# Ledger of designs, part 6: VH-VL binders against q95uq1

Target 1, 197 residues: q95uq1
Amino acid sequence: MSDNHEEESNVPAYVPGKHVSVDQLKQQDAEDEALKRYKESLLGTGVHAPKDDPRKLVIKEMKIQIEGRPDTIYPLDTKELIKEMKTKPFVLKESCHYKITLTFNIQHDIVSGLKQTNTVYRKGIKVSTEKHMLGSFAPQALAHSVTNPRHGWEEAPSGMLARGSYTAKVVFTDDDNEEHLSVEYAFSIKSDWKSDD
Key: E = the ipSAE of ESMFold2; O = the ipSAE of OpenDDE; V2 = 0.75 times the mean of E and O plus 0.25 times the DockQ between their complexes.

## First folded at step 1 (VH-VL)

Design Rc2 (framework fv_patritumab; at its last look DockQ between E and O 0.10; V2 from the best seeds 0.00; counts 0 for: pae O 7.4 > 2, placed apart)
Fold by ESMFold2-Fast, scan of step 1:
Structure Rc2 (fold): chain C 197 residues (1-197), chain A 118 residues (1-118), chain B 113 residues (1-113)
Amino acid sequence: as target 1 above (197 residues)
Amino acid sequence: QVQLQQWGAGLLKPSETLSLTCAVYGGSISDYYWSWIRQPPGKGLEWIGEIYYSGSTNYNPSLKSRVTISVETSKNQFSLKLSSVTAADTAVYYCARDMGDEYYFDYWGRGTLVTVSS
Amino acid sequence: DIEMTQSPDSLAVSLGERATINCRSSQSVLYDSNNENYLAWYQQNPGQPPKLLIYWASTRESGVPDRFSGSGSGTDFTLTISSLQAEDVAVYYCQQYYESPLTFGQGTKVEIK
């Protein structure tokens, strides 16, 4: 959706850490009292995930909000829905104002430094790579939500050079360089909306 | 897959209005731009203009005062009207699909020869 | 408007030999942020509509034989037919889609010696 440069500005540098379970974090002695308090603040009152679901990151939905238009919601909480995402492109009109909200649960362990790498392609050729730091998240009953931009709206590109069909691949990783999820999706930038939008 | 069939009057007198129609088969007219392109005998190609299925149009500035392109989504058709024709408008007229929103043309109609003579 | 100029206007090539057609734009059709050249090539056989051969300067359209290749960047582009076949006798056109109005070259006629 953006023709930003390949290198993202002000992305935090993270070194992969040791993976530790929620239960182990609560039971271990910490050398640094401040680090101990930080870990405890992330864990809060732990809520146990279903033991038959090994996922640490469960994306419940991606919501595309466009100023003056109804929200488009993509449920993503199953393998089938994730696979279908690519076949259901969304449309952005040139210069429209939009924002994207990701709603998700974290299970089993704290995920530190969750980030997304979004790579956009046109006809198989990479046109941009963008990295967004989402933050650190703990297991809890209420789903987490992250909206980009945090305030206001993004403006869709405009002009002949921006119009066309795109595909994208978003990969979610953390400070331990663990890949949690990969989703492919598609979108188009057009001069006008579909008649049934 | 997609085919474009075109029709309209082939012989016009100066000052008349040229009217051509293009029908889309094997696919939907929705979500694409559709163009008209002409070619005078023995010469190159000139883009006339385009229409998005919603009705939004872009015209070549050299022809803008005389050109109207319209779309009938329910019939999967779009049409060209060119007013006040002269002998300089004698050409084969093609309809075509714009691939990737105004980029290039992947499907073309067969062409309609329009002759303007007194 | 971006003016497209082709050279030569016509050329005769023996069967099996290489044919080279050049296209020059009056300004760059390279978009820096996606590194794409907004340039296409078409083949037109007598009595038929143009047929898309190449888009994005070098990407071959599905079903087009691999003897056709496009190259170049910015303002100077080339269409190459590596080994001319009888069915390749046609007029070839380049087209820019960098800005409106869309414009084409004047055409290059390829014929057999």
Scores: ipSAE 0.006, ipTM 0.480, lowest interface PAE 9.9, mean pLDDT 82
Fold by OpenDDE, look of step 2:
Structure Rc2 (fold): chain C 197 residues (1-197), chain A 118 residues (1-118), chain B 113 residues (1-113)
Amino acid sequence: as target 1 above (197 residues)
Amino acid sequence: QVQLQQWGAGLLKPSETLSLTCAVYGGSISDYYWSWIRQPPGKGLEWIGEIYYSGSTNYNPSLKSRVTISVETSKNQFSLKLSSVTAADTAVYYCARDMGDEYYFDYWGRGTLVTVSS
Amino acid sequence: DIEMTQSPDSLAVSLGERATINCRSSQSVLYDSNNENYLAWYQQNPGQPPKLLIYWASTRESGVPDRFSGSGSGTDFTLTISSLQAEDVAVYYCQQYYESPLTFGQGTKVEIK
């Protein structure tokens, strides 16, 4: 009768710390080498924020992954590409398994308590709203990637109410409810993978 | 060309269960939605519900509590059950195929008259 | 539910003349994102099932004669038979498929005058 004490790994509840600017963090760390190293490890030694881009969050890519299907990738490097994305819907087969990965850069400062709100519309009617707490992100040389769901797959809905064309809006907000990004995309739920040519 | 053939009992007593079957010929039941629609004598059309080959169903809310649609892929058939029938359920019942991913109908069965009488 | 109302209930038209049937929905069946009207028209002969004539408000089904046309947008739609033929004597139904439950008009009987 082996009492397998499953150690409940108390993942410490992320207490959203006060928004401290990268500059303030650098000043505070001037006296603590260990903290400086930690900050350097987080911020990387060479992350130069573009002087001409005041944005803190810059989206780079949206990737749709469907189980058993090729990935759909939307490059989002320009405003034009962002606008174009909503005109190029991807297809989800009913009951397919899919996930969405967003890739973005953080600039100038730490974005604390980043939250993703995804609202889906069908025929002009809001059909769902999902909110995901993503966490805090610091400027770094490598882009950040967030996948929803974090684990496993989302199942595409099925049935009469599921089939058809959809639009979605994704909004990124921080702990201060500052909107950093808003993007729209489109998709279709179909009974098969055949594109209506 | 897809053809739908339907059959079932045409005469029922009140409180009995209507049971109809539709067989698909000239095509696979797979990858389509299939609907049941009824028409009372001399009246318009009422959508009852639909089924996908996977077994996913959608029903008219007005009939949802009494309706069951099922599919038997091995036989290339789908069926309708309507429980607790009354005189108001007297109608010609049609099976139909939903066109594509939309909710209009391109192929129809010939219809089955079901009369509910005491 | 979206209510579909046809007018007139019956129509008598001379052979070769134009027949016009109207259908009104209680709500718009236009989807703004694709600019499509989720409306279909059917023809039903006595003792027969309905036959699909028009979908997306104006697209003819394969095999449907050119004399049949659908028009309209939003809440008001029209089926037109440009030159009525003897075989066109039937009951015609509009149907919305914008939202569940699917609903049909009450039908319009077309007869020869």
Scores: ipSAE 0.017, ipTM 0.573, lowest interface PAE 7.4, mean pLDDT 87
Fold by ESMFold2, look of step 2:
Structure Rc2 (fold): chain C 197 residues (1-197), chain A 118 residues (1-118), chain B 113 residues (1-113)
Amino acid sequence: as target 1 above (197 residues)
Amino acid sequence: QVQLQQWGAGLLKPSETLSLTCAVYGGSISDYYWSWIRQPPGKGLEWIGEIYYSGSTNYNPSLKSRVTISVETSKNQFSLKLSSVTAADTAVYYCARDMGDEYYFDYWGRGTLVTVSS
Amino acid sequence: DIEMTQSPDSLAVSLGERATINCRSSQSVLYDSNNENYLAWYQQNPGQPPKLLIYWASTRESGVPDRFSGSGSGTDFTLTISSLQAEDVAVYYCQQYYESPLTFGQGTKVEIK
């Protein structure tokens, strides 16, 4: 078969079977952490959050970890940085190994059943969508992080059909299907890394 | 406004090496793919090969044994060498930029006629 | 290799009339995952290098007049000039960029009748 999706897809259509995501393994730990945070809230050491910010989930950073290279870090702690992210694409070299970490704060209330949906587009047409159950997160001063893949690395595709510019959107929703986060970003697949100048 | 200027020897004898250079003006060679394409007189176009600015190459298999494409980013230039030429290599040779990431060509040099004597 | 075959090799069209050029690829250049055709069209005026007209089978390059349009999918593609102008006298080439090596059609010469 010569279908590029079967051999060189930029974003494979992977849904784990029998596997527990890193975030699902943290679900039991999150329950223990929630109890501890609840106790701290009762003792006056609770969550630090702006009074007038109603958001339950506040993105702080998107980090692209690439095997054998320094991390690429996008600070996202302002509305301007989030809005600008789609105009600052990162480059993935063909066949490189990478993973993506999102760092966020939870404020005000517990967010139950948080789900990450990442959709990748090429020229406006959906190429793939991937969903990950993250679990429940309590408010706390320290940020939470989720990394995909949980183990090992993703491999960027290679070849002419994989090369090009992509846009993507990551969305966090909860058990009530309330949207807590939407970040648009961009990347490209090329034969080598972006120039450093 | 990107402009490609190309130069090199226009008359060769059989067995010599064709050598052409393309300079990029009004833009950077970095972060782009660059190609050489040739056109025998009165005939169609043949893609010779490409180079990414960092040095990675991809050649037409029909020519691969004789082709070398090189880049010198500090001079904003890339080059073509085609060894062991014959009369069949007589053509206008073009340098071109790949538009975006997708292997179609938005900027072309004006062409260099290379004639290989019989 | 994907062979690109154009028809006709040459055509003569009266000024202001429609010109139609066909291009056939030996295998599909439609990528199902993104539903795009990896096909471009070029115009080559006498003594000049090729000029990009159309990419993705139907998208006009910036500055290309709207009398030029591309259509088709899979293996069969068409370039249409809705009202031929004197400056449109040229040779036209299709090109696939679905796989390496990149290949061009043999060209179609458009003349004023």
Scores: ipSAE 0.120, ipTM 0.635, lowest interface PAE 5.6, mean pLDDT 83
ESMFold2 (binder alone), look of step 2: mean pLDDT 92; pTM 0.945

Design Rc3 (framework fv_patritumab)
Fold by ESMFold2-Fast, scan of step 1:
Structure Rc3 (fold): chain C 197 residues (1-197), chain A 119 residues (1-119), chain B 113 residues (1-113)
Amino acid sequence: as target 1 above (197 residues)
Amino acid sequence: QVQLQQWGAGLLKPSETLSLTCAVYGGSISDYYWSWIRQPPGKGLEWIGEIYYSGSTNYNPSLKSRVTISVETSKNQFSLKLSSVTAADTAVYYCARESYDYVFGMDVWGRGTLVTVSS
Amino acid sequence: DIEMTQSPDSLAVSLGERATINCRSSQSVLYDSNNENYLAWYQQNPGQPPKLLIYWASTRESGVPDRFSGSGSGTDFTLTISSLQAEDVAVYYCQQYYESPLTFGQGTKVEIK
């Protein structure tokens, strides 16, 4: 049919007030119960964590993959290894393609909306801050894995202004604003892999 | 070195709410789980629940609908509330620290608070 | 829930003799990743709170006499007092801390024969 009348839409935005009916309240109760059963099911099938370890998030390792280069792996499952990260910088060649994979376990309870905030510094000055949503994760025997970028590769910066040494701080939080972990690390951007004296 | 001091009302009537507090002395409340355990007269130990200093809790499913454990890191203390008490809740209530740092189990205990529920 | 069962319920042993208490869990409390058993033993004297004796099934807590030892793995555990002293008259509890809820055995009362 003719679409000329449809081209002349003159309906103002109408935002009715929201109210919750008895049926909606019953729906919410059913959904809350379903979520509770789901969480209990997940906890029942996973390997239960030691109570002596209060951590909900245990990073097993961080893997840096560079296209055409061997992987660099940092074990991070202890506080000592996490502290050592800043003393073991990795190198990125200008314009290289890379990605970073975190392998981790969740302990004790489901973590909803796990997110990381990365802040990068150069010569003590903040260069960037990026927040990435990782997802929601349950305790289980098999470690979880998240790669950034999720598809393809990131490209390292290039040019004289990009070259140099950097430090970074990553903080892991969840939807309840609980802070699970903070890690400091270091890296350098260089013109060539072999120019690293 | 580390000591736990506990206090709260020891005599309750059915339907009332039990409220107990445990204060940590000689050490930090940070980086530990803290538990509440109870023991009815002449019987064994029953775990009530635990709290991490960040506020994360785990409760015994048999008590979960009635239990709230909270922590006040600024006061170095944590507390237990148990609602809708009955005579079955009559027990000595203990607070305890769960060890981290290669020591597993409950290594520091409060002296206990006898709670009697009677009409 | 992991159920903890102790045997015997009570035990009478002469001073200087060996006392043996058994504890069984309804599920394994061995954590595969670190190969440790999440099993503790406690001693409770009348009118006092429990005192931690053993953790990781076999590691003695600091200050605990060497006559106390723990053994076992998976689901079957033993607490041994090699030479009973008068101060060892108490109720002993095993406890798993592998999963929530944390659970205790029913207790074993140790008395002098």
Scores: ipSAE 0.000, ipTM 0.429, lowest interface PAE 19.5, mean pLDDT 80

Design Rc4 (framework fv_patritumab)
Fold by ESMFold2-Fast, scan of step 1:
Structure Rc4 (fold): chain C 197 residues (1-197), chain A 120 residues (1-120), chain B 113 residues (1-113)
Amino acid sequence: as target 1 above (197 residues)
Amino acid sequence: QVQLQQWGAGLLKPSETLSLTCAVYGGSISDYYWSWIRQPPGKGLEWIGEIYYSGSTNYNPSLKSRVTISVETSKNQFSLKLSSVTAADTAVYYCARDLGEYSWDAFDIWGRGTLVTVSS
Amino acid sequence: DIEMTQSPDSLAVSLGERATINCRSSQSVLYDSNNENYLAWYQQNPGQPPKLLIYWASTRESGVPDRFSGSGSGTDFTLTISSLQAEDVAVYYCQQYYESPLTFGQGTKVEIK
């Protein structure tokens, strides 16, 4: 699908391509108190990272939305749930319209230029590689949300040869090429929601 | 060159669980699908199922309720378990590598086979 | 499921003569968008695992002698051995990989006359 909307869901970053801490963001505005208060309101009074959790990116859930069907939600906020994703495949009917939303928290520091690289495999062969710029995100009390595609719907493949089992690996990196998280998951393309093809 | 070595129990009684293992030698188990195929004495070939090194599986619907295929990437091995066996499960069992792209479930590398006999 | 049927069940051919084996699928294994037939042929010698000979109906696997050739499209396929050698005594199987479950023909036994 083509979109006519502008890019969205990008968190403001004052230094493009640089990793910036929450403390640095606040301190840069110390000589302008009104701007400092405004930036503090963006971060919220409830921004709090567990001291024993070093993760900068915490995926809370993955939501699969299929046009004409109820949403399916997969919790992913623990290492065990992430590990289990590859053994709990989801199903897409051929030609269905779908989109995937990731809900996540950023902890400790601002992440600049977060991007997602999603590689799909079938029969050990790389079928596709898609890169999506998610934006720059600051630690905050409420989770961030990013949908792919940002606008409209993706269409699942169709045909006898498209049906079958797939595996995928998604890697999250930033402008500094730091790898924050890697998740393996699986899915199947089937002829109908009730089929065991 | 890539070679497959397989082993497991050859004689079973009805109701027992068949367990076979296949080890990949001379190459990585990563980035391929790996299959199990069986052949009853004097009969043709029957595909059982396949697994990707990530753990994703496809099973023949006729066997799905009894079959489990698993992979141990750290040991470069994959395994077959078939529960509730009967005399009809007597066959030579082969492990094999799937060839590749699309539904390329042609098999280019095969293990030597393990004869499994189910009798009382 | 796609049912694969081979003919004949057995074939006796003299050394140096042509052998032909037919395979028929219950539905087409031709994918129109790439114009490929999802069909393979295997050779199985006594006491050995099957060996891949042909894939994509007519593409010979690396190391397979050029006397082996595959032909056909859609539902009707043929494996030809142009000049039978002693080592070609085996059972031959066709296989479709167009859809799951993967299915094989019943086999054709080739013997020396």
Scores: ipSAE 0.000, ipTM 0.435, lowest interface PAE 18.8, mean pLDDT 80

Design Sa (framework fv_sonavibart)
Fold by ESMFold2-Fast, scan of step 1:
Structure Sa (fold): chain C 197 residues (1-197), chain A 120 residues (1-120), chain B 103 residues (1-103)
Amino acid sequence: as target 1 above (197 residues)
Amino acid sequence: QVQLQQSGPGLVKPSQTLSLTCAISGDSVSSNSAAWNWIRQSPSRGLEWLGRTYYRSKWYNDYAESVKSRITINPDTSKNQFSLQLNSVTPEDTAVYYCARGYDEYMDVWGQGTMVTVSS
Amino acid sequence: DIQMTQSPSSLSASVGDRVTITCRTSQSISSYLNWYQQKPGKAPKLLIYAASSLQSGVPSRFSGSGSGTDFTLTISSLQPEDFATYYCQQSYTFGQGTKVEIK
C-alpha cells in the first residue's frame, strides 16, 4: 500500500513491482493471446468479402452423391442459379443410398449455430421436415463443407406410392433466428435410373 | 416443450433381459429431424452411449460395438415412445440408464434416468 | 475411435472464480464437440454444442472455444448452482468428466 511510500513529487512517479507483478501481467496477456488466436483461426485473418455482395452465407455448390453413381453437382453461388434450381430436378432410384454435401463461404461476420430446416412436399402435401445443425462458421479463404448424413448413407424410399415428383424448401437460420437463405428444389423417385416416366 | 419420461424395472437378475421404455411428449418419435438415444452411466465406465433409433424414409438403428450383439432399440409410433431391450445382462450392466433426443450427435432433451441393478 | 481426455479430473473453486475445463481429442474433429453439466442424481444437461454455440436457456457465463484437438469450457464467474460434473462429447463418445467441487 502507499502507506509505505513517501510521495514528495508534484507528479506521480511509480515503479511497478518486480517479478510477481510482471508474471501476473504475462498470464493475463497469455489468456488474451489465446483468445486472439482462437478468433484468428475462426475469422480467417486476411479474408475480405466483395464490397458489392452483402450475403453472409454463400453456397458455392450442392453435391448429390449416390452410391455407385457419378456425383451430381449444382452450383448455387448466384441468386440466378438458386432461383433456377427448382426447375432442374435430380433423380433418386428407389432404395438408393445417397448423401448431400454443401460447400459454402461465410462473409462479413461469424455465423453462430447455422442450421438448416428442410421441408419436403408431394402434390402440395408436407411429407417430412428435417432439421440439421451445421455448426458455427467464420469468414475464411477456404470454403466450409458439411455432409448429411455425416456417417453412412440415407436410403431413398421405395414402393409404388413413394415413386413420383417432390418439391422441397430448405431454410438456413442461425442462433439469433436470422434467416440467411431459402432455396427451393425438386427431385423425383423412380423405379430405375433409365426410366422415362 | 418436449419431455421424456422413463419407466422400467430397477432390479434384473443375471442372464435375463433388461427392458426400459421412454415416452415422448411435445415431439413425434417419427420426427425426421430427431434421433432417439439410450445412454447409461456407471462409476466404472462413465457415460456410455448404447444406441439410437430414428426415422428418415424407414427406421434405422445404430448400436455401440460393445453391446451390439445384445441390444435392440425399437420405436412405437402408436404410443409415441421407444424402448431398450438388453439381453443376457451381467452385473457389469448395472448403471443409471437415460433416454435422450439427439440432433446431429448432441443430446438436447434427456429423460429422468432409471437406476438398474443387476444382481441375484 | 477417437479418444477423449478431460483435464483436470477434479478441481476445487470458490464462488466468483473463473473456471476452465479442457477436453483433448486423439485426432482432429473440427468444431463438433459438445459440453454437458450434470448435478448429483440428475440427468446431464446440454450447455454448449458445436464447440461454441450456447444452448437456449443456459447462462452467458458459460462459453466454449477451440477447434481441431483442443477444446475448452469456461465459466467466467462461478455461481453456487455451478458445482457439478462437466462432460465433453463428440460423436457418441464422452469424456471421463471434470468434477467442480466447493473449496
Scores: ipSAE 0.045, ipTM 0.608, lowest interface PAE 6.7, mean pLDDT 82

Design Sa1 (framework fv_sonavibart)
Fold by ESMFold2-Fast, scan of step 1:
Structure Sa1 (fold): chain C 197 residues (1-197), chain A 125 residues (1-125), chain B 103 residues (1-103)
Amino acid sequence: as target 1 above (197 residues)
Amino acid sequence: QVQLQQSGPGLVKPSQTLSLTCAISGDSVSSNSAAWNWIRQSPSRGLEWLGRTYYRSKWYNDYAESVKSRITINPDTSKNQFSLQLNSVTPEDTAVYYCARETYDILTGDAFDIWGQGTMVTVSS
Amino acid sequence: DIQMTQSPSSLSASVGDRVTITCRTSQSISSYLNWYQQKPGKAPKLLIYAASSLQSGVPSRFSGSGSGTDFTLTISSLQPEDFATYYCQQSYTFGQGTKVEIK
């Protein structure tokens, strides 16, 4: 019982617990002020989000690295580039080793527990759903960078059933279940790389 | 529940090969979302990563530069375990040796979420 | 090679105290920092990953914060079982440790 019961009235206009309500609001304001100061300390002097850009998560680029092959880079810092991504598929050779790096900025506020949910489709049918925790990130001038996997390589599927064209949707959410961004992309799994010969 | 069980305490003579084994239960040594690490701890150098093995279509090994010429980390899929061999040991290799799982399920890697109990290795004649 | 420095190297505290431990890196590592607790004779135990995410089964009195090059581990109300050595780690490099001992 976290109460000093503050009731002693038969007056119809008086709201019992008004004093408790005021105390609760003062406590909430103090906690909000402490959180605000904490966030401001992370931003530092001179780090400011554009006033006309409400985005909290801005992906600068997505880089696909394949062992033994040139990197594929998708700039994604505008809504137009994000929409175009699904028209520029990349190719994975079956069993190739790859990793994906996201370079991004956080604006306006700390994003706690940023995670991505990647759902892959083939011919409209859901093939897989993977969730990866990326971490918590503060607004800052330097871009953040996250590589999946951070060390080593991920392996592309193999076999006749795995070959074909895929579409995927990656959704970025946080601990508050706020959706920050959704990106659709496409790729194909082939038995061999395209040859210029 | 994932558990790692290590070889018992060891005494090794200088110039000999140190051999330790880590048995895995509750996960597969060939899991595509894990890497299997050896880490040692001594009073003089603290916690020191030695190397790892992991499976991605084939087996890969990464080793710390300080031990690279003397170290081998090998998986054994039939026994679901992995081992450490460290050649030409010196008293400087005296340490508690831990095996540890690095998981990609929680994060993008490099978090050691499950550890073995540790094996005290003393290098003396 | 990214160097990591923990501060302080040791501290004395009483049950109920708020304890803060700092880890600094020589280069920015975004949020790729983990914190471990080690009790005498035992293996390290993962407490915090990705700078601020609490590992399952770890009491809520532990919290992590920071990004880039400056990181903190906070124990809001120290308990008897929290007297231990704490390590930060990123990639395959560990800090030198901070020992939290009884005042």
Scores: ipSAE 0.038, ipTM 0.617, lowest interface PAE 7.2, mean pLDDT 81

Design Sa2 (framework fv_sonavibart)
Fold by ESMFold2-Fast, scan of step 1:
Structure Sa2 (fold): chain C 197 residues (1-197), chain A 126 residues (1-126), chain B 103 residues (1-103)
Amino acid sequence: as target 1 above (197 residues)
Amino acid sequence: QVQLQQSGPGLVKPSQTLSLTCAISGDSVSSNSAAWNWIRQSPSRGLEWLGRTYYRSKWYNDYAESVKSRITINPDTSKNQFSLQLNSVTPEDTAVYYCAREGDYDFWSGYYFDYWGQGTMVTVSS
Amino acid sequence: DIQMTQSPSSLSASVGDRVTITCRTSQSISSYLNWYQQKPGKAPKLLIYAASSLQSGVPSRFSGSGSGTDFTLTISSLQPEDFATYYCQQSYTFGQGTKVEIK
């Protein structure tokens, strides 16, 4: 006997990498009441996209949390704030525990398979590239939130070779390879907290 | 961090109701970004999802078709726990029962179970 | 419903070996596949989510790859604590498991 069957609450079947509109998603669930109600709870009622804002992904803020230190919050809901972010670096002490939370809205249509590609540079040289799947997200009034790491804390590198100034570029794409947003930021890894940090 | 602690009887007679509870710490059973699941494991059927409960402005339940007619999963917000009630048990319900957190807010991302209870061995025999 | 074929059903390996476990789905699921480790008498533990994302606290010797219908879990250098059964999962369906045993 095999128990390899999908239940009513499973994710909807759709073609991978194919963008699906909110209306198409709701129609696919018309005969599955439990899945329809779950989707309606995510999509909400009365969700209205601003007429003059074509963005599908609107990042409200990026929060850097360091254990034992005050949170650093970057509002990112305008193009100007996004451009300014790289001029406002944050500091990580060697081996400190940190996490980064993005708070964002989705507008117009569901974004399927949202992922981030984070590339870190030192003096123009690429030192790492990390890709994280964030999930699929629907338009709704309440902002979505994702934290990396999802649970607990990440530990900052340590050692003489790890110390220094870094720049990073994070690019948000989806299953259709549509680029929604690119953000540049800067940070430093230091042996001790400075008095002004 | 999130921890799930299970309690309930290990031996149940055929035709009786199996009742298990899962106590949550480090998160709220009413969290808008979580769902609370029961999963069982037996040699014959492997890992088998039974159902879930979750809060999104109101409570919702989803159940596996194989058990839908005899299963109830209930949250208890005052005790921060959720329960499984499985009616009219037979020896084929003998399994290790786990509760598990589904911490992915978005149903499109492919549900994953990030925290699990310790498991409860349930034997259905006379 | 989507069928999952996990292979092999069991394998024997030595400490230091590279171990590869595969999971095939009957229809495409993009990257929505997760991997779990289960030791005797214990609950499953999440290792990899969304095909390739390493869960926090999981050693870097574990990696996941694949998309569509073909997925792979790799342990680059098997350690004594890695002898366990491994499961793939998509939606509410689990694979049958692969038991990794000491040679």
Scores: ipSAE 0.000, ipTM 0.434, lowest interface PAE 19.5, mean pLDDT 79

